# Designs tried in a protein design chat: VHH binders against Bifunctional chorismate mutase/prephenate dehydratase (pheA). Part 17

Target 1, 371 residues: Bifunctional chorismate mutase/prephenate dehydratase (pheA), of Buchnera aphidicola subsp. Baizongia pistaciae (q89ae5)
Amino acid sequence: MTLKNALLAFRNAINILDKNLINLLAKRKQLSLNIAHTKVKNNYPVRDIEREQMLLKNLTILGEKHFLNKKYIESLFSIILEDSVLTQKKWIKKYNLNKYKLEKISFLGSFGSYSHLAAQKYAKKHSKILTDKIYKNFSDVITSVEQQQSTYAILPIENQSSGLIIEVYKLLQKTPLFIIGNIYIHANHCLLAKKYTPILKIQKIYSHIQPFKQCSKFISLFPNWKLSNTTSTSEAIQHVAKENDNTIAALGNESYGELNKLEVIAKNISNKRNNITQFIILAQKKTYITNKKTHLKTIILISKKNENCEKIIRNILHKNKITLLKLKYYVTSKVLLEKIFFIEIENIYCIKHILKQFTIEIKCIKILGCF
Below, E stands for the ipSAE of ESMFold2; O stands for the ipSAE of OpenDDE; V2 stands for 0.75 times the mean of E and O plus 0.25 times the DockQ between their complexes.

## First folded at step 6 (VHH; framework vhh_7d4b_2)

Design T1 (from S4 with K65E; at its last look DockQ between E and O 0.40; V2 from the best seeds 0.00; counts 0 for: pae O 2.4 > 2)
Fold by OpenDDE, look of step 6:
Structure T1 (fold): chain B 371 residues (1-371), chain A 121 residues (1-121)
Amino acid sequence: as target 1 above (371 residues)
Amino acid sequence: QVQLVESGGGVVQPGRSLRLSCAASGFTFSDYSMGWYRQAPGKQRELVASISSSGDYTNYADSVEGRFTISRDNSKNTMYLQMNSLKPEDTAVYYCARGYTWGDEYYFDVWGQGTQVTVSS
């Protein structure tokens, strides 16, 4: 290999690395924006000096492990961090300028909750900047939108492990709001600790009762673990974060763990891989079904007093060539054999006409939304 | 006013049974998930059992599973905890709570005053 060829090869390799560096920096910038978005929504300050210092320290140590000069690494990442701060500030400034136009989204939950994640996902999907409003109960969540305090409400309606959220369905029967969208969130549990600790050194784990059950197979591999129940996954994570104990861990989502500066010890530890929660978005405005959009879903609530009501509903839909996407129900009265059905169908222009076919045996029928 | 009132606590010998009741008032009981918590001296409050609004779904702590049964009568606005085969470790103040649950999230917004359960020989 000629010297010239060797040099060319090395130069090309460096060019590739430089491109990769740029890509990584771009990704980092995007994350900074996400952080800014999260911070502003939750009234967190842009700068976390302690976090920055810790980060720099860790990066310098890592640099040294790779035989990189400490000052060089410190300088480089200081620049990167400053850029991150500036990026965040710029974004927040812009955000604040539009504060008067900012829409609010209400939900039951905490920072890092699945409801919160759902809200974020919805905002991102629709390119919206939303302010989070947290409430203590579902009723207040809905009321906030009804009273025009918030533009949107996010509520869970079903989880694959815990089933239907009956409380929300009850509220949906009464509210004048419309479902304008849905969001699916995967609940992926992980084991989180304050510091990276070998899994065998863990002695006690904190979690809500549900994640314990959902991760029972994984937990069974460690019979010596003490299990401690908390009121929520968030509480478990927070508890671990507050404690100066490397032998304790929490079950929870990775995102919230990260927010609380916990390290992931184990991932995908759920018995079932598809723990999905379905959220709906409520708003005052009905999304106008333009005749041209063929892929809209209509959500219908039907209350019926008949043991064979499901069959009747299915038959009517079938006779009218309506595609049934989802049918769920819960029993409201065992004595009266009353059931409430939550039905998702493909939108059809004549849905109102078809729904009239249900009137003879139906206690209540309501179109909850079309989107 | 929204209120939860626990009853049925007491002192029992190991192996005996108790039945706790929680009477709810001031809200539509059938619209809410409910749960029982307990707190032993020097320990954190822990979830014992939860039940969905309809009663179709129940959850138990591992320590009580098979021994305790949570139930509700929506017509009476009352939730119950049947505690069988009681152990000294079950000694705690038991609290009734109104809440919401989906997946791994559980929120409570109303609590009772608690009822003392003591299991001792």
Scores: ipSAE 0.171, ipTM 0.647, lowest interface PAE 2.4, mean pLDDT 84
Fold by ESMFold2, look of step 6:
Structure T1 (fold): chain B 371 residues (1-371), chain A 121 residues (1-121)
Amino acid sequence: as target 1 above (371 residues)
Amino acid sequence: QVQLVESGGGVVQPGRSLRLSCAASGFTFSDYSMGWYRQAPGKQRELVASISSSGDYTNYADSVEGRFTISRDNSKNTMYLQMNSLKPEDTAVYYCARGYTWGDEYYFDVWGQGTQVTVSS
């Protein structure tokens, strides 16, 4: 054998061994999928640090028995274990999406709007995976759930600066749907950029059309800024986050900016400050009582013809030791002294008794939700 | 069917006034917020003013605040825009729109055909 021929033979042998190593790694990866299946059935966490540490210890001992460096084995199997964890997480995510039919949440808005953020917040709070459905009017949003085309609707009911959203309250009078929760969204547009970005070095701003309008007074302070429209606030923030550029920024929500590792360069830059919107979630009545507790909140609509209605409502609630959490109304006729009241109360255990008292003294009453 | 019809546009001299009207039909007018938009040649359509369904909440573009007044008469299914102290920059086609507004958010789904306002001497 010549030196060249001996090297070729060793290289061929190594190639065969490498093929076997790849096959074993593939088999190990397949077993990780079987483990993911077992963990889903038993609700076990994907990452088990104690198990991983014990495995590394045992593999290091075995490797040294075969004359392999301890640090080499630790590094090698740390990489393999991390791949195993990622493989299990991906499989469990895909399994959950396939196992449950994707539920839909309907709202009026656009991608990146506060209604969209409210829908995402609701989904996260309740560990749900929801498909967004966007409509052009509140009636269609509600109808989509009434006709079971969507599972949930989310609608605003009150805004700090504009008050009650009467259009929604009028629809609530008519719909058989049930309020199952609420979400609060604070409007707080921010200028977002890479860390350590001086505001005076910024040349170009990305965002959706609405934040540009909502921050126009602040933007006017920097007439040299170039404004670039994006299809969503999310797109703008992601674009700025991925670039290594300290001359660009995005307008958007602080929370989403922080999730994308951007720094708030300026906050409270909206033309209108501290604008909180309350959203409600509507669903079919079959979701009315799921995890009942003593502190359930009930929302009631009351229609009444006279100006003493507020005192009557408060008196009935006081006599029955029911906590009044909130009382709102709007006037339907000043001439006929008609008002529509929306009240929130706590402790629903005697609701039938209370309804009887309200019905005797009041034109009509409707339970809108309990959550 | 649902329709919005603007009227009251025309040619006026700077400093004068115009009053635009928007007649609504085919829907319950009091169930909706309303707005006025304008579009000058070569420019994007912009919000001029908006008014809530009750009339209790109004909002104006900075360029028209103090000069323009939006109002509505729900008994006549009509929205108005009183435009005072007109400037050449106010020259545009003015559109009425129906939809929903709250805070600084605006969502309009029905539009009129527009009425031309020209401010020149």
Scores: ipSAE 0.512, ipTM 0.829, lowest interface PAE 2.2, mean pLDDT 82
ESMFold2 (binder alone), look of step 6: mean pLDDT 85; pTM 0.859

Design T2 (from S4 with N59D; at its last look DockQ between E and O 0.50; V2 from the best seeds 0.00; counts 0 for: pae O 5.5 > 2)
Fold by ESMFold2, look of step 6:
Structure T2 (fold): chain B 371 residues (1-371), chain A 121 residues (1-121)
Amino acid sequence: as target 1 above (371 residues)
Amino acid sequence: QVQLVESGGGVVQPGRSLRLSCAASGFTFSDYSMGWYRQAPGKQRELVASISSSGDYTDYADSVKGRFTISRDNSKNTMYLQMNSLKPEDTAVYYCARGYTWGDEYYFDVWGQGTQVTVSS
C-alpha cells in the first residue's frame, strides 16, 4: 500500500464524516424552527441566556468525555447557538409580516354561503391564502376594494333560476374596478343533522322554500316528514345545530353544515343538477396578472338606446370571426328602448380593431375585464 | 335617512282581506329587491314574499301562495302585500325588508319596524 493510497482512503472517510456532520447541523436547524413556532404560541422570548449557558455547560462536559477540548466545544456551539437565534428571529419576522399582510377577499354572504364557497374556490384555484371579509350589501363589498381595504371582491352576477342580478350590473357600470376572473357554484343541497342521526328517525325538516322545491323528489320518499320554513338555509342549519334532537334535520349546503358541526345524512338530493350561480372577481386593475396568452375572455358592457343594438353586436363579431360566449341584457327604459348589454367574447387577436368598430356603431362601451 | 315604514295592519276576521304598504325613503328604491317577512309569537321570522328590483320576479312561501300578492310601484317608492282569504295562522308582525335576493339566497340589510296583523273571530 502506498502513501498516496492511504491518504486517499483517509480523505474519503473524512468526506463521509463531513456529510454526516452537515446532515446533523441541518436537522438541528430544523428543530430550531420548531422551537420558534412553540415560542410564538406561548409568547416566550427568542433568547434564553440561562438555557443557553446550561446547554453549553452540558455540551462541554460531554465533549470532555470524548476527549474534545473544552474551549473548542464552547466556540463551536457558541457559533451554532448564535445561528439558532438568528434563524428563529428571521422566522418570527417573516411570520409577523405574513400575518399583517395577508390579502383579503370581500363578499356579501355568511360563512358557508355560496359566496364564501366561491371565495374559497377562487383562492384554491390561484394558490392564494386570503382572509374573508363579509359585508351586508354589494356597494360596501365593491367600496372595500376601491379603497384598498381588500384586494379582491367576489360578487354574483347571474343565477340560473332567478336570472341576472341587476343590482350588481348597475354597480359594474359605475366602478373603476376590473373583472379578473369568474367562478361557477352549483347548488348541491344536502340533508344535514346531528352526528349519528339515523335517517329513519327524522320527522321534521327545516329549510327555506327553495330547497324544499328543489328537493321535492327526494322529500317525497319520506311522506311522514313535516316541513318547516325558515328565513334562510343558514338559519335552518343553525336551528338544527342548537337543538339536542335527533328527529330533526335541515336542507342546506354541506360546507355550512360542517361549520355548524352537523353531519351529512344524504348528498346530491336536488331534483336538478344545473342550478348554477356565476360569480365574478373584482380587483384594482394594477393587481391583475394573467399567464394566459391566448383564448382570453373579454367582458364588455354596452349601453345603447338603439333597438338594433343586438344585431349590430352580432354582425361585428361575425365579421371578425370572434366567438360570442355570452350575451345578456336588461331594459333600463321601455319607453326610450334603452338596454344595457353584457357580452363576453373570446379574445383571440386584434381586440383594438373590434373596439373601434363597436365605438363607431354603438358609442357607449366599457371594458369590464379580460382574463 | 334610510327608512322603511309599514302600514295597513289591523284586526280582521278570517276570510277577509288586508293590504300592507311599505313606504321607502333615503335610498334609490329601484336598485333593491324587497321582501315581506312575518313573525308569529314564539316562532322564527319567516319569508312571506319577495320581489326583484324590476318587479319581474316574485316568490312566495307555500303557506301564502295563491292568497297573497306582492307588488311594487317604483314611481311611489312603495311595496305592497295584498293578503286575501286571511286565516288565524296568518296572525303575526309583518316586516318590510330591503336587500338582495337571488336563487335561494336572501340578504336584507334594512328592516321596518313591523305592523301587527291579527286574524281572529
Scores: ipSAE 0.428, ipTM 0.785, lowest interface PAE 2.5, mean pLDDT 81
Fold by OpenDDE, look of step 6:
Parts: structure tokens; sequence; C-alpha cells
Structure T2 (fold): chain B 371 residues (1-371), chain A 121 residues (1-121)
């Protein structure tokens, strides 16, 4: 091989690597934009100095393992990080310029919570850019929309494992807001660890009490596991992420695990495969049912003092050829035999007229929404 | 003002029973799920028991299951924790909390000051 050919080969190899570097940098930039988007939505600062420092430290160590000069690696990644920050700032600035047009969505939860996921799903579905507003209770969530601080509120109303969220139904009875949509989220629990660890090496798992119960069959396979209760799934995941222990794991959703750089060591570990939570979206504006949309759902809340209320409701709906999609109820008073019904029906043009048929025996009837 | 006040804590011997009470004020008690937490020295706060707004649903930590009973009287704005067969491991500050549950998570927004429970021979 002539010297010239050898040099050419090496140069070509370097060119290939350079192209790969550019591609990697481009991918990184895209991720930075995603991070910016996430930060803005959750009101996180652009700069995380501790994170940056830790990252640089780790990268320099990694560089050294590859026989790269520490200062060189530090300098290089400092430039990369700065570019990331600038990219984020630029994007955020642009975003904020449009902030006056930005709609806010309020929910109860934390970053990575199922409410958060539901909000994201809703935004995506409707091609909306929404800013997340986190509140501590459902009342404040609703109030935020009532006071026009947020455009939307997202609230859970039912979970397949735990049933109806009574607190939300009580609020729905009082609020002037309308349900304008719904989102279904699958609560599939997985086992998450900081590093991929064989499941048999796990010694302790963290979770909210409910996921422990929901995954009891799976957990029973490992009798030596210590169980530690947390206040939320998010907290459990965060705890595991903060600890430098490969023998601990958390129960939670895969998405939030990924966000916290945890590895999935087991999937689909729930006793029930279809743990679905239904969320509703509330807003001030009533979606006008245009006569032409045949597949709208109407949600009705009915309060009645009668043991046979369900039967009455069903009979009325049947007589009027209304398709019942869902009927749920909870008892508000055992003594008074009062029940509140949450009813989903197919929308019909004459629904208001039909609802008048309920007035004789119903304490309260409210159309919560049509969508 | 929204407030939770715990009572009923004390020092007991192993195997004995205590009953904690949590008095709620400043909000519609019957609209909220409630729970008991405990925190032992050097340990993280842990959920002991939870109860739905209506009282129809209860959950317990495995460590207390069969020994502790959570209940509530909405007419009195009070939640209770009956603790039977107490063990030294149950020694902790017990906190009452107001919250919400919607399947896989509890959110608590109001806490009491706590009541000390000590189980020692």
Amino acid sequence: as target 1 above (371 residues)
Amino acid sequence: QVQLVESGGGVVQPGRSLRLSCAASGFTFSDYSMGWYRQAPGKQRELVASISSSGDYTDYADSVKGRFTISRDNSKNTMYLQMNSLKPEDTAVYYCARGYTWGDEYYFDVWGQGTQVTVSS
C-alpha cells in the first residue's frame, strides 16, 4: 500500500467520523430543543448548574478512560453545553413571544405523573402547545380555569382499579365549566432501576401503596424484597434515581423512568393488564354541537333520592332510543339513599327535551359537556 | 383556616393498643380522602393507611395490615386510626393528611403537626 493510499484511507476514515460527529451533535441539539420545550411547559429553569457540572465531570472521566486529555474534553463539552443553553434560550424566547397566545393546562400532579401524561397526550392530539400548571388540589385546578388563569383543566374521573374519583365528581356538580374532551391513560407499571440489574439482585422496591397492591402477584414472586412506601410513584422513581444503589428499584411508568434515566428491568407487572385512568378536560367554552356531527357524547350528571333511580334512568333512555355508553354512580348518602350518576350517552338533537322527563324525580340534573 | 390536629399518641408497651384521632377544620371534610403517615427517626415518612372520602375504601401498608384500622366520621369531621398489637417498629410520629386519590397515586396537601407514638417495653 503506497503511502499516498494509506493517507487517503485514513483521511477518509476521519471524514466519516467527522460526519458522524456532526450527526450526533445535530441529534443532541434536537434533544436540547425537546428539553427546552419540557422545561418551559413545567416552568423549569434553562440552566441547571449542578447538572452541568456533574455532566462535565462524568464526561471528563469518560474521556480519560479513552485516553483523551481532560482539558480538551472539558473545553469541548463546555462549548457544546453552551450551545445547548443558547439553543434553549432562543427557543424559549420565541416561545415566550407567543406566550400571549399560549394556552395553559392545569392539573394535579407532578412532572411525569399520569395527569401530566394525560395533558401531554391531549396537547398532542389537538396539536396544541400548552403550558403546564401544577396545583396541589383538584379545587384549585378547576378554579384556575374558572378564573381564566388557565384555559384547560385536566382531571381524573375514573380508574379501572380504584374506581370513581368522588372528589372530582363533587366538584363537577358545582363548577360552571364544561367537559370538552377526555383522555385515557394506561397505567402500566414497570420495575425501574438506575442500572440494568438482574431482577434477582433487587433487594428493595419503592412505590406508592397502590402500585404495590396492583402488582402484588408479581411482587409475590420475590418474597425477599423489602417494600418501601412512598407518597407517589414519581417520588419512588426520583428516590431511586438519586440513590447510588443498584439493588433498589421503583414501581412506575416507563416514561417517567426514562426521564429520570432509569432502566426498565421488568414490564407489564400489573395484576391487571388494562389499568386505565380516564381523564376529562374542562374549559369555560361550551363546544357547540354542530348538528352535523353524529358521534358526539353527552355527559350528564344526575342526582336522585331513589333506590330505583338507575332503573328509571335506563328506562327513560331506552324509551327515547338513546344509546347509553356509560353509567356510573356513587352513593352520597346511605341514610337518604342519595346517588349521583355520571352518565355518558350518544348525543342526540333533542337531548334537552328528553332530560325534562327526568325532572319529576331528580334532585339535580346537569349537562357536564358534549364532545 | 384549613387545619388538621392529631391526638391520641403516647407511650405504650408492645402488644397494647392506641387510637389516634385527627380533627379536621376549615374545609368540607367529607369531600376529601384522608390518610395517616408515620415517620420514624432516621427514616422516611411512609404511608400507613388511607381512606376514601366516603369511607368505603381503605388501604393499608403491609406492615400494619390486620393490626391497624383507619376509619372516619364525616359528621364529626374526624378520622381515626385504631392501632392494635403495637410493636416497637411502630414507634414514630404519626401524621394526619388530607389528600386525593385517583388510582395509583395519592396527593396530600394538608398535614397535621403529628403525634408521637412510642412502643417500648
Scores: ipSAE 0.019, ipTM 0.404, lowest interface PAE 5.5, mean pLDDT 83
ESMFold2 (binder alone), look of step 6: mean pLDDT 86; pTM 0.861

Design T3 (from S4 with T101S F108M; at its last look DockQ between E and O 0.55; V2 from the best seeds 0.00; counts 0 for: pae E 2.7 > 2)
Fold by OpenDDE, look of step 6:
Structure T3 (fold): chain B 371 residues (1-371), chain A 121 residues (1-121)
Amino acid sequence: as target 1 above (371 residues)
Amino acid sequence: QVQLVESGGGVVQPGRSLRLSCAASGFTFSDYSMGWYRQAPGKQRELVASISSSGDYTNYADSVKGRFTISRDNSKNTMYLQMNSLKPEDTAVYYCARGYSWGDEYYMDVWGQGTQVTVSS
């Protein structure tokens, strides 16, 4: 191999690496923007000096492991971090300028909760920048929209493990708001620790009682584990984050774990692989049914006092050639044999006429939304 | 005003029984899931038992399963915790709470003041 050819080969290799570096930096910038978005929504400061310092320290150590000069790595990543900060600031500034036009989304939960994730997913899906408003109860969530404090409310209505969220359904009976969309979130539990620790070194795990039950098969593999109940998964994660103990872990959401700087020891540890929560989005305005959207569904609430009410409902839908997508109900009175039905059907232009076919035995019929 | 008031706590010998009551006021009791929590000295607050709004679903901590029974009477706006075969380890302040639960998420928004349960020989 001629010297010239060797040099050319090396130069080409470097060019490839440089290109890769640029791509990586671009990806990092995108993540910075995502972080900015998250921070502004949750009123977090742009700069976290402690985190930055820790990051630089870790990167320097990593650099040394690769025989890179400490000062060089520090300098390089300082520049990168500064650029990230600037990027975030610029974005946030722009965001704030439009703050008067910023729409808010209300939900019950905490930062990193499934409701939060659902809100983010909804925002992304519709290319919206939404400010998160967290409330302590479902009533306040709905009220916030009714009072025009928030534009949207996101509420869970069903979970595959726990079933219908009756509290929300009761509120839906009363609220003048409309369902304008839905979001499905997969609830995947993971085992989280402060540092990556071999699973066999774990001695105690923290969780709410529900995740313990939901992950019972996985937990059964480790009979020596001590189980400690917390009031929430968030609390469990926070507890582990605060403790300087590598032998403890928490069950919870990976995203929230990450937010609390925990590492994932095990993923997908739930007994059921598809634990899905369905969220609905409420708003004051009905989404204009554009004639062109062929795949709209209508959600209907029906309250009946008859034991055969389900059969009646199904028959009516069938007679009218309405496609039933989903039918759920809960019993409001066992004595009176009263049931409330939540029905999802394909949207039809004559839904109002069809609803009139429901006889006097109906206590209440309400169109909750069409989307 | 939304309020939860616990009663029925006390000092008992091991093996004995207590029945806690939680009286709810200021909200539609039947619309909410409820739960009992306890906090022992030096320990974190933990869920003891939960019950759905209708009472159809109940959950228990493993440590109390088979011994404790959670129930509710929506007509009386009251939740109960029957505690049988009490152990010294059950000694704690017991709290009534209003909450929401779906999947792995559980939120409590209203708490009682708590009632002391002491199990000692």
Scores: ipSAE 0.352, ipTM 0.741, lowest interface PAE 1.6, mean pLDDT 86
Fold by ESMFold2, look of step 6:
Structure T3 (fold): chain B 371 residues (1-371), chain A 121 residues (1-121)
Amino acid sequence: as target 1 above (371 residues)
Amino acid sequence: QVQLVESGGGVVQPGRSLRLSCAASGFTFSDYSMGWYRQAPGKQRELVASISSSGDYTNYADSVKGRFTISRDNSKNTMYLQMNSLKPEDTAVYYCARGYSWGDEYYMDVWGQGTQVTVSS
C-alpha cells in the first residue's frame, strides 16, 4: 500500500478508537446499573471505599503492563468510579420508587432491536421498570395489551428512509387502545467482529443492502473492503460469529452483535445520525385517562374516500386557530383517490367542539390519543 | 393456512430475463411487507429485494440494482420479481418471504418453498 493510503487509514483508525473508548465507558456505566440492581436486592451499600481502592491498585498494575503511566490511570479511573457511584445512587432511588410496578411492555423485535431500545427509552423517561415481551408480528403485540397480558405496546409508525409503516396504521384503525406517548430512535449501525479483530485486517463485511447504503461514508474510508449482501443484519452477524476468520466483520445492531458474542469495532457509523424511527406507545383507555397529566398534543385518525379531505381538515383547524403539528397520510386506492389521514394537533380546551365539526364535515374520525 | 408459492423459475442463458411470481393465500396480503431472498449452494440466504405493504418503498441488493424490479399487485395477492440481464452469479433458489420491514430492520415470519433459477450456457 502507498504511504498516503497507510497514513489515511491510521488517522481514521485513531478517530475510531476514540469512539470505541466512549462506547466502553458507556458499557461500563450500564454494568454499574446492573450492579445497583444486585446491591438493592441483597441490601449492600453503594459505596465501598476498600473495594474502590483495591480496583485502582489492580488497574494501575494492569496499566503498567501495557506501558501506561500510574498517575494517568489513577486519575482516569477515579473520575470513572465517582460517576459510577452517582449513577448507582440515582438508579437505586428510582428503583425503590417503582419496585412494585413491574409492568410488561410488548413489541415486535429481538433483544437489542430498535424496538427494544425504544422500550428501554420509554421506561427510563417515565422512571419505570418494565418486563419485555417480544412477539413476531404487530397484531400479537397489540392483542397482548387488549387482553391485558401487558400494560404497554410499543410500535414503529414511521422511518425517515422508508416512510410510514402502513401495517401499524391499519391496526390503529381497528384497536380500542390509545396512544399515550412517542419515542424517537436514531438508527445506528456498528461494525462487529470477533474479539480482538484489528480493524486494519478486515477485508470483507457482511450486511443487508440498507446498512451498506446508510454507512457508505464510513465504508469509503476503507476502500479495499469487499461488501457481501445477506438476508438480514441478524444473518450477517450470525455468519461472522460462526466463522473462524479475523478478516471479516458484520454491519448491524450492537445489541444483537453482543448476543452473538461479537465485539463492537466501531459504533455510530451511519451517514445520517438523523435516520429516525418514530415509535408510539399504546395502552388501555384506563391507562390513557390516568396519564392525561400535561398533555400537549392530540393525534386524530381521519378516514376519507374523497379528495377534499386535506383541505377540509386544514380549513377547520384554521377557523379554530389550532396549530397543525403534523399531517400524514397513505393511499388506500390510487384509482378511487382514497386516503387515510393521521393528524397531530395542539391539545386545546374545546377539543369536543372541534371533533363535532370534523364529524359533520368528514364523518370518519377516531381519536387515537392525547399526550 | 398461510402459504406463499413461488413460480417462474427455470434454466436460462446469460443475458436473458425471468419473471418470478409469489402467490399468497390464507392472510391479508396488503397488511405485510414482502421480500425476495436467494440462496446459492454453500452460501447464506441473502436479501435480493424488498417491498412495503403499499408498494411505495422498495430496496435492492447492490448486485441486482438496475437489473431486477420488485413489484406487487395487492388486488391479486401476488408479488413479482422481474429479473433482467441475468448472470451466472444469479443462480440460486429464490424464496418469497412475508413480514415487516422498515429502515434497516427486517422481520420475515413466513417463507415459501423456493424456486430454482439457473443461469447457464
Scores: ipSAE 0.413, ipTM 0.782, lowest interface PAE 2.7, mean pLDDT 82
ESMFold2 (binder alone), look of step 6: mean pLDDT 87; pTM 0.881

